# VH-VL binders against Protein cereblon (ohgt), part 22

Target 1, 230 residues: Protein cereblon (ohgt), of Drosophila ananassae (Fruit fly) (b3m1f2r157to386)
Amino acid sequence: LSRVPGVDYLEHILFPGEVLPFMIDGSLFDDEMPGLDGLIFGVGFPLMQPPEDNPHKLYGVTCQVYEKGESGRQLVFYKSRALQRIVINCDDIQGPPQYIARNPTSKCFSKVKILPEYFLPEPLKCVDMGSMSRFRDIPSMRDKYRRYQLSSTPWPADACQEYAYEEIVERARKKLEIHKIDTMPRCPIQLSFWLVRNLHLTEKMMRLTFLTDSVNTRLQLIGSTLKEES
Below, E stands for the ipSAE of ESMFold2; O stands for the ipSAE of ESMFold2 at other seeds; V2 stands for 0.75 times the mean of E and O plus 0.25 times the DockQ between their complexes.

## First folded at step 8 (VH-VL; framework fv_roconkibart)

Design m6 (from k4 with heavy chain S102A; at its last look DockQ between E and O 0.71; V2 from the best seeds 0.00; counts 0 for: pae E 7.5 > 2)
Fold by ESMFold2 at other seeds, look of step 8:
Structure m6 (fold): chain C 230 residues (1-230), chain A 121 residues (1-121), chain B 112 residues (1-112)
Amino acid sequence: as target 1 above (230 residues)
Amino acid sequence: QVQLVQSGAEVKKPGASVKVSCKASGYTFRNYGMNWMRQAPGQGLEWMGWINTYTGEPTYADKFQGRVTFTLDTSISTAYMELSRLRSDDTAVYYCARGSSAGDSTWFDYWGQGTLVTVSS
Amino acid sequence: DVVMTQSPLSLPVTLGQPASISCRSSQSLLHLVGYNYLHWYLQKPGQSPQLLIYLGSNRASGVPDRFSGSGSGTDFTLKISRVEAEDVGVYYCMQALQTPYTFGQGTKLEIK
């Protein structure tokens, strides 16, 4: 990325679509958005470092300010909304990072890399075993081919529906209040983040779902938690 | 793996100075502040202050103001604490600990192994 | 300076039983945005302190679920639902709302 947004730390994971309210000295952002809100900044989650991950990488989200509060007081209240998952090389951070909840007093900037979102509808339904047969004669691949063959064997309709996108949506609808269901997005990418926000997953599951670039895998992880509670 | 390795034990006479090093590894040094604590034998923990590892600006507890100096060598990811005009009640184990961020340092997630400083005549 | 007072100072516990440690500050540790700047550390025998709970109630990485923190403002509690042998050591609370940061006196947990 050629953009160099401001960056702060956040104690917890924030998913795209979530609101992040905060308070700071109004001058820290006022010159950057005097008349129209819309300032974009990043927040990183230093406490989300998984095992074997590079400790010089910091995961986070971009946020955009959409509401500015009082202007006649010492601290200004802002609301922002998380937009995109990002990763930061910690060595690119310029300035002293600080937790946003401590009302930052210094500017801190970094290059960010926006993480992709991949969605492939029904990725396991259209498997042609013919293209995989070339691996059956290779000894080191024989166990993997057998596992693939078993997973590609036609399943009972009920079992196949368990992994269907629509079935995950229906399980979520059963657990959520009606007013939330009316706000459920139809885009699979947006839906995956919406589900994480509204199902209140464990910290471990939130880390797993955040780190996944595959929307298909993210939805499958969410679906597994719905089965555990049913 | 985040690690803080401190210099070895020291024996000093009253009136002398001691300089304890704390070498950090496994993370971007300038993104997390460095705190210093001490613990007298059989007693509790006492915070001495911290240093912003990006700016080099220290904050000292009032009790140590004028006697303690925090410095950095960012090229080798090392923080230093120097305590001067040592007294017998400065005998303690001294710890460095990584703070929660560089611009503010509120909790300490990784600690060094400690450095025993003994002050005796 | 903010004074941190722990009770009890000595806590003998039977294996498998719950344990509770109290920490009281001389002033509120609640920051403007609703966080309590109160942290808990465990110093096992012969070791450096290690972070157990941060911001009153959040478990640090690798800390077992049997540990929990609660409280707000001036009164905080650390609970261990079922004490195990590796829990032996001295527990400290620390306030980090304002400098100088201050620790409680410590609570020594021992298995009887």
Scores: ipSAE 0.414, ipTM 0.732, lowest interface PAE 3.1, mean pLDDT 81
Fold by ESMFold2, look of step 8:
Structure m6 (fold): chain C 230 residues (1-230), chain A 121 residues (1-121), chain B 112 residues (1-112)
Amino acid sequence: as target 1 above (230 residues)
Amino acid sequence: QVQLVQSGAEVKKPGASVKVSCKASGYTFRNYGMNWMRQAPGQGLEWMGWINTYTGEPTYADKFQGRVTFTLDTSISTAYMELSRLRSDDTAVYYCARGSSAGDSTWFDYWGQGTLVTVSS
Amino acid sequence: DVVMTQSPLSLPVTLGQPASISCRSSQSLLHLVGYNYLHWYLQKPGQSPQLLIYLGSNRASGVPDRFSGSGSGTDFTLKISRVEAEDVGVYYCMQALQTPYTFGQGTKLEIK
């Protein structure tokens, strides 16, 4: 698990790709600026707490500072961008957490677990194996036939249903203003977060979409909202 | 399940002291400050102060400074409020409430059940 | 100290009808980053207070969508779009911009 040098609270959910502007004591970011990009820190969402889930889990995102300005003698203006969803064991937090909007004055550290983003692409079409079947009964060819057959096995029907995200994209295009559509990403992972940002989902739906590790499921949840828009 | 359980009701004489406990469970105690409020019978809410559960540093409302002491026992996730030199107008229900963070405690999402302190001669 | 003034102090309402509670502060509660440090609580009869709205307009977890908060600076409003029987109780606004944190006097909501 990696250690993040800053962990602050945010009052609302922030999705990967969103910009988080803030002001903070500039000394909190010293010695933590890697490479070409700025400092990476964690932001937790303590108000995103389901009643029966583990209350010692704190969900959040990593953020990376990409713009530094100065706005006062002791407070520095920053812009950051959310990168990855994370989960924190609250028992791992070192220091007194503060809300980033109240200009944190204390350093907090924690180990974080970066949450995965799973995407299963559109299932392969079932192909006709007829011309290859003549190799099945020849011992020297059996390994080649087996390799081909395994590679051509179609996805289950339930998996195909789960991954019909192209329909969701088309319905989103009907809902959104033209200039926003020009910025629609092609990567399914980025698209799922982009849609949350641009479709103004309910707080309950935003929570559900944040908590899923499956990009396919996230897209289906978003799609259900598009049908219910009335 | 976040839970704050307070000690039982107390009856005290004027001039005495009272110490109310608030035991927290279901969350990481040191990550959220503890606030204390009171409510006199038939009256509104009054904030008494809070304690940073990580550092142990208290902040008292000016009205209570010099009479109230907030302390912690972090080994049992418990906060305490002691009010001294009790007067009849200190009769109230006293509440503990979990603050929004350890370092800056502004809204209170979970409250204890309240402890009635009655000051009578 | 920041003085918080609620109106009305008593609010009888017919079931299913809207209700509105006003809260005014003696100082602006707007912080530099655009948040208003004004929170709303409901104390149902015989219960401890519970958080309804934080930072002026955000619903706490588990709070129905018929509750909404609005306003900025010194003037804030809590609205209930359709009052239900379980909404009975005393509503308090609280400022948390600076210590001591201070509550309004409370607004008692009751069903006619």
Scores: ipSAE 0.027, ipTM 0.576, lowest interface PAE 7.5, mean pLDDT 79
ESMFold2 (binder alone), look of step 8: mean pLDDT 94; pTM 0.961

## First folded at step 9 (VH-VL; framework fv_roconkibart)

Design n1 (from k3 with heavy chain G33A N52Y; at its last look DockQ between E and O 0.54; V2 from the best seeds 0.00; counts 0 for: pae E 12.2 > 2)
Fold by ESMFold2, look of step 9:
Structure n1 (fold): chain C 230 residues (1-230), chain A 121 residues (1-121), chain B 112 residues (1-112)
Amino acid sequence: as target 1 above (230 residues)
Amino acid sequence: QVQLVQSGAEVKKPGASVKVSCKASGYTFRNWAMNWMRQAPGQGLEWMGWIYTYTGEPTYADKFQGRVTFTLDTSISTAYMELSRLRSDDTAVYYCARGSSSGDSTWFDYWGQGTLVTVSS
Amino acid sequence: DVVMTQSPLSLPVTLGQPASISCRSSQSLLHSTGYNYLHWYLQKPGQSPQLLIYLGSNRFSGVPDRFSGSGSGTDFTLKISRVEAEDVGVYYCMQALQTPYTFGQGTKLEIK
């Protein structure tokens, strides 16, 4: 868990890698507070339904300010980039969160939990785990060994085809303009977020893809959208 | 599930006061400002103001300044609206509604069922 | 105060036909951030208002896609592509750029 200075509300879901521009009234700055460059803050999605209808959880992302952009006379424009998915227990929020679109004027802090990104390889038949098999008889290591065995079992052929990386990429190419395809990342984690940003998914699918810690499942959900369209 | 439950209908005489409660459940009360609206019979909606649930600071529409008071009891997740020196034209259904943030509030996503206040001599 | 003017105030519509409701603000609702602070609500007979569209064009969760909002600045439109019986009620626009927040007069949608 970490503490993030500034928790603001955002009216829509923002995925890691997306740019979040915002403005602050420049008259609020003085010589002691010259700007926000490099600041890491959190944004929560109060309109996104949490899992199991648990309203005490607020999902969001961390963002980092990386650029002071072109500004009007009184308003200072900043750009930030979403970094990591987070979850916040609303009871941990210290201060009044505000919508970033209304130019927040106060600090709000919270403890946040950074959500993991898991990517499992394609299903493999049980393989010889030579260096790992010696842990089977060690009591403290036995659970880790069993988890690895379960994750290594082969998957049904139909499931493997549905989530095959190359097939998802080819289906996405049919829906995207060429200038977007040039920016398609190689990393499956980054690709999963890039696809969500560049495909026009339904609100339900946006929620499901955000809430999933498994990159494999996220790609499968995205792939199902592409399969429906074709 | 987010729910706002208001107190029951009231009949009052001119010059009296009324206090309407709005009990919130299913969310963290202090993270969402509470707004109050009213609707005279057969007429449109009128915003009366909001209260920051985190700080307890109210904002009142000018029309109601000096007659309306918003308060909170955060221990039971309840907001209150009290309107004093009632007149016959205060007869209306009064609604509480959850704002879109704990600070500035912009849209109202959940509404109470409404409380009819009738002012009659 | 920002005055919100709706047109028409009464809107009889044949089932399955489109409907359009106009909302005009006495001053711009476009904030410097690029957001329009204009929201649409529906009050069905005997019910509390419910949110339909926020920030000019965003459908709230559970709102059918036959509802759409458009416009910017001072002129906004709510459209229903095919009116259904459940759409009967009074539609309100509301500005939330400046206090006091103000509603339009309402547009009563009825089936002919």
Scores: ipSAE 0.006, ipTM 0.475, lowest interface PAE 12.2, mean pLDDT 77
Fold by ESMFold2 at other seeds, look of step 9:
Structure n1 (fold): chain C 230 residues (1-230), chain A 121 residues (1-121), chain B 112 residues (1-112)
Amino acid sequence: as target 1 above (230 residues)
Amino acid sequence: QVQLVQSGAEVKKPGASVKVSCKASGYTFRNWAMNWMRQAPGQGLEWMGWIYTYTGEPTYADKFQGRVTFTLDTSISTAYMELSRLRSDDTAVYYCARGSSSGDSTWFDYWGQGTLVTVSS
Amino acid sequence: DVVMTQSPLSLPVTLGQPASISCRSSQSLLHSTGYNYLHWYLQKPGQSPQLLIYLGSNRFSGVPDRFSGSGSGTDFTLKISRVEAEDVGVYYCMQALQTPYTFGQGTKLEIK
């Protein structure tokens, strides 16, 4: 997605899967779009500090409208769901961005870049060393890959712990209400965002988990916050 | 890194005008309104108004309406505040601050270093 | 104009102890969207003001978690759980619901 209609500011970080309700001036509809059903738009987080201190970058998410609520004649109520993380070059923004919570009155558009979600599955217990060569280009894996390569197969169990998210899931089960656990996603990508929404992370950890493209790293960051109180 | 750099201190006589500059860097200038505040020595803060950097349209607090003018030079990402018919009670530190892109309400996340304007009576 | 009233105006505090500053508005600052348009700033000695809390309770980026804001409508509170030496200065609340935007008188926090 290279261009989205309706780019607005949001004062807090919103993760994929979260619901964003909003109201909008009905006069912002064009003649071809009498409502917003199914519309994909972007929200940016101007108060989140971007990585590398790049203030011309605006991180955010795409949202898709899925429900129209009861509304007045001037302001129309909608519900949307965040889909994908994005980054916006602020120089690409056309129109004056406004906070969505303040009922935007102006049209605003921008080109966006969809951020990737990388996930490497848990390493197998027995893997052909040739098949594992794709891991040696990952900086965090270099020393461990070298040690494993010098050792005989199968893959050592302690090296597997670096990618084992199952332990993170088990730690989270202890902190979460039982009815929430039944809704826990199976997909690691969705799980990483679901955990952020259902755990009470610090502002710094929210930023770090949002900025990470690696689902493995995101889960490890979340896992580092899970501790038992004795 | 967002930065607002203001022009240097000024000494003026009553009846004169002063023009304070605020040069913005580290962000897209036209996406954020510019606000102006002042602080008399030993006193609190007073909001003077804002200018929408995208449209160039100013809003002035009633107290300053008719004496203050906000302008922009978008080519150098600079906002200006000019206060005319100066009085001794206009002696203050004048600040620019970045606000929200909307003109309906704002908070000021980055401030200039301030410009002392002294009006001798 | 909306009048903002802070109390206390002077707040001597022992290092490491909590501090609390009250801000009251002459009319409600609760917007129809459910947000309170009340912000808190700190002006350290010899410096420009800096944003601490926006929209009643949200900490600005880089503000330590010992600062918290609460309240709604006309009554708001800024709390510091453990005062440190770097917290010395004048604290201002500001309403941004309607123009002219107005500040409280300021609360000078100082170490006893």
Scores: ipSAE 0.138, ipTM 0.625, lowest interface PAE 5.4, mean pLDDT 79
ESMFold2 (binder alone), look of step 9: mean pLDDT 92; pTM 0.948

Design n2 (from k3 with heavy chain T55Y E57N; at its last look DockQ between E and O 0.06; V2 from the best seeds 0.00; counts 0 for: pae O 14.5 > 2, placed apart)
Fold by ESMFold2 at other seeds, look of step 9:
Structure n2 (fold): chain C 230 residues (1-230), chain A 121 residues (1-121), chain B 112 residues (1-112)
Amino acid sequence: as target 1 above (230 residues)
Amino acid sequence: QVQLVQSGAEVKKPGASVKVSCKASGYTFRNWGMNWMRQAPGQGLEWMGWINTYYGNPTYADKFQGRVTFTLDTSISTAYMELSRLRSDDTAVYYCARGSSSGDSTWFDYWGQGTLVTVSS
Amino acid sequence: DVVMTQSPLSLPVTLGQPASISCRSSQSLLHSTGYNYLHWYLQKPGQSPQLLIYLGSNRFSGVPDRFSGSGSGTDFTLKISRVEAEDVGVYYCMQALQTPYTFGQGTKLEIK
């Protein structure tokens, strides 16, 4: 669990890799921006309904400030970038949260849980355990690694071919303008979020793709949306 | 010690304007929003709006939109409320109150002493 | 606008006895974060209002523990476990979930 010094609301879902510009009074961020290192703060999505019967969970992202405007004692312009998906137990929120675009908080804090990102290379084939080695050496991921190992059984190739990672990438390439394709990340984790940003998904699909920890499942959800437009 | 000191009582004619000051001390003025309320004689409290003390952006209750103006002088830690085109039903005690943060405040922890504005012919 | 209704409007109380004031809102004040945006103020005779309870149940600094707030959604209660002479005044509830912020009509507590 990590503690963030500011938790603000955003009316729409923000995915890792997206830029969040804003202007606020400088009291919180002026004091919290040492040197070249940017402040990390939390952004919650109160309008994103949880998929479970736990109504006191607030999903969001961490953001890090990477650019600060050269303003004196007036409005301070910031650019931040979403980094990691988080979940907040609303009982841990200290102080009243504010919407970041209008009323940033200086006294709203919370403990957050950083959500993991799992990817199994070639998920529709036999799992190469060496390809999953990046997750096995982290103690907090040991049980999750076992769960994905048990869930990574080979599927009949004919039934699953349309949802293969490579197939989803090629279907996305067909729907995107050439200049956007040149910015497509190679990292599967980054790619899954990039696709959400560059495709127009329904609010329900945005919620579902945000809530999964499995990059493979996220890509399959995106792929089903691409199929609907064929 | 947080303190909000308002300007003195005023008597005005209908159609005139009044400007009430609220001078803050004992805290960093621009870190805490300023709210304005009024209370007619023998009546309850009515919220008029608030002003962000860092950015100077006011929000007015719809009832007062077009007649009220909130301003600041941050160099002397002072907020102002001006109400124009006064009517007899504007006779009230006007309060400033500090919000819980510099942004949109939800509760008011310190209040000024109040300023009686009387509108009579 | 959210309408706030207090009852009773007048509350005569014997010293040392408990008192209870109700506040109802025309719509829920429970935010998705779990906070109820409902606050209580006391205006003593000849004074400006002072904050007692914020966010439904949190006592403000320096407020005696005989004051407590409870309730959620649309129905809220302020309780005084043992009324003292200095508790005389008008009690207001206020919602701060949506602008314009609105107050109840007030409850005048008097010693009988």
Scores: ipSAE 0.005, ipTM 0.429, lowest interface PAE 14.5, mean pLDDT 76
Fold by ESMFold2, look of step 9:
Structure n2 (fold): chain C 230 residues (1-230), chain A 121 residues (1-121), chain B 112 residues (1-112)
Amino acid sequence: as target 1 above (230 residues)
Amino acid sequence: QVQLVQSGAEVKKPGASVKVSCKASGYTFRNWGMNWMRQAPGQGLEWMGWINTYYGNPTYADKFQGRVTFTLDTSISTAYMELSRLRSDDTAVYYCARGSSSGDSTWFDYWGQGTLVTVSS
Amino acid sequence: DVVMTQSPLSLPVTLGQPASISCRSSQSLLHSTGYNYLHWYLQKPGQSPQLLIYLGSNRFSGVPDRFSGSGSGTDFTLKISRVEAEDVGVYYCMQALQTPYTFGQGTKLEIK
């Protein structure tokens, strides 16, 4: 579990990579903002329907402040960027959470669990054993051939389909040319969230995409929607 | 199971004060603000204000400023509303209701059963 | 103060038929985040009010899907696709964009 020094409510889902501007009472940031990294705080989504098996969970993201505006006798303007998906047990919340869009006036703290981002590379290609077959009957090569055969065994069909990352990327790249977006990330984790931001997914699909820890599964969900849109 | 249980009906003379209690159960009391409404017989609902249950600082509707006081006893998860210098037009059913957050309370998801306060001479 | 005006104030409806209640605010309830700070409550005879719809269109937990909220800015509508006997009571809209929070005058729904 990680500890986050502030938790506020946001009325909509925010995905990693999105910018969150806000204004708050300047006294809520008593500490000097770190010179290397900005302040990190949490934002929860109370209107996102939780999974039915987790009714006391509040899902959200961490945000990091990267720009500070005016301060003094008025509300202080900040820009932040969402970093990580989190889940909060509501019983761990210390203080009164407030909606960030209503200019929070109090601090709220909680222990949070940072949700993992799993990406499994595509399984090793099945290589043609024909080029190596001449070595199978050579005594000095027998041990090496056996090791090579074990390392090149193809995965079951279900596992291979789960790792069809290149197909999803190519399909998305074709759609991006239609939408004329040239900022597509190479990292699969960043790509999955970038696609959600740049495609107009249904509320149900946004919720499912947010709740998925497997980047492979998230990309498959997006890919299925992509086929239905065309 | 969220529940708000209010104190019983009261009959008061003009000029007196009344204090209505609202006991909460089934949730973490400090995490959800408490709102107070009233409803005169045969009339609609009127918001009186709310209290931040974590810090105990109230906000009152201007109409009631100076006559109403919201307080808390967090050890027993109870909110109180006291209305002073009662007039006959203060006869109403008084409700407590839990806000949607402990800070700014924008919608009221659970309500107490109501407390009838009758002011007559 | 934001004035909330409901129409109609009395709504007799035949069982099983649709019903529609209008709510108009004197000021826009649309916040810069895209949310409308308007909520709907039902007060059944002899009971406390109960939340039906929050933030314009979101059904509260346990509210049947025959209830729906729509509208934006100053004009809002609560619809009941098929009125049932348990739907009788007084319906209130409430704005919560700014204090003091204010209710409409109520719409009494009755079965004919």
Scores: ipSAE 0.008, ipTM 0.438, lowest interface PAE 11.5, mean pLDDT 76
ESMFold2 (binder alone), look of step 9: mean pLDDT 94; pTM 0.956

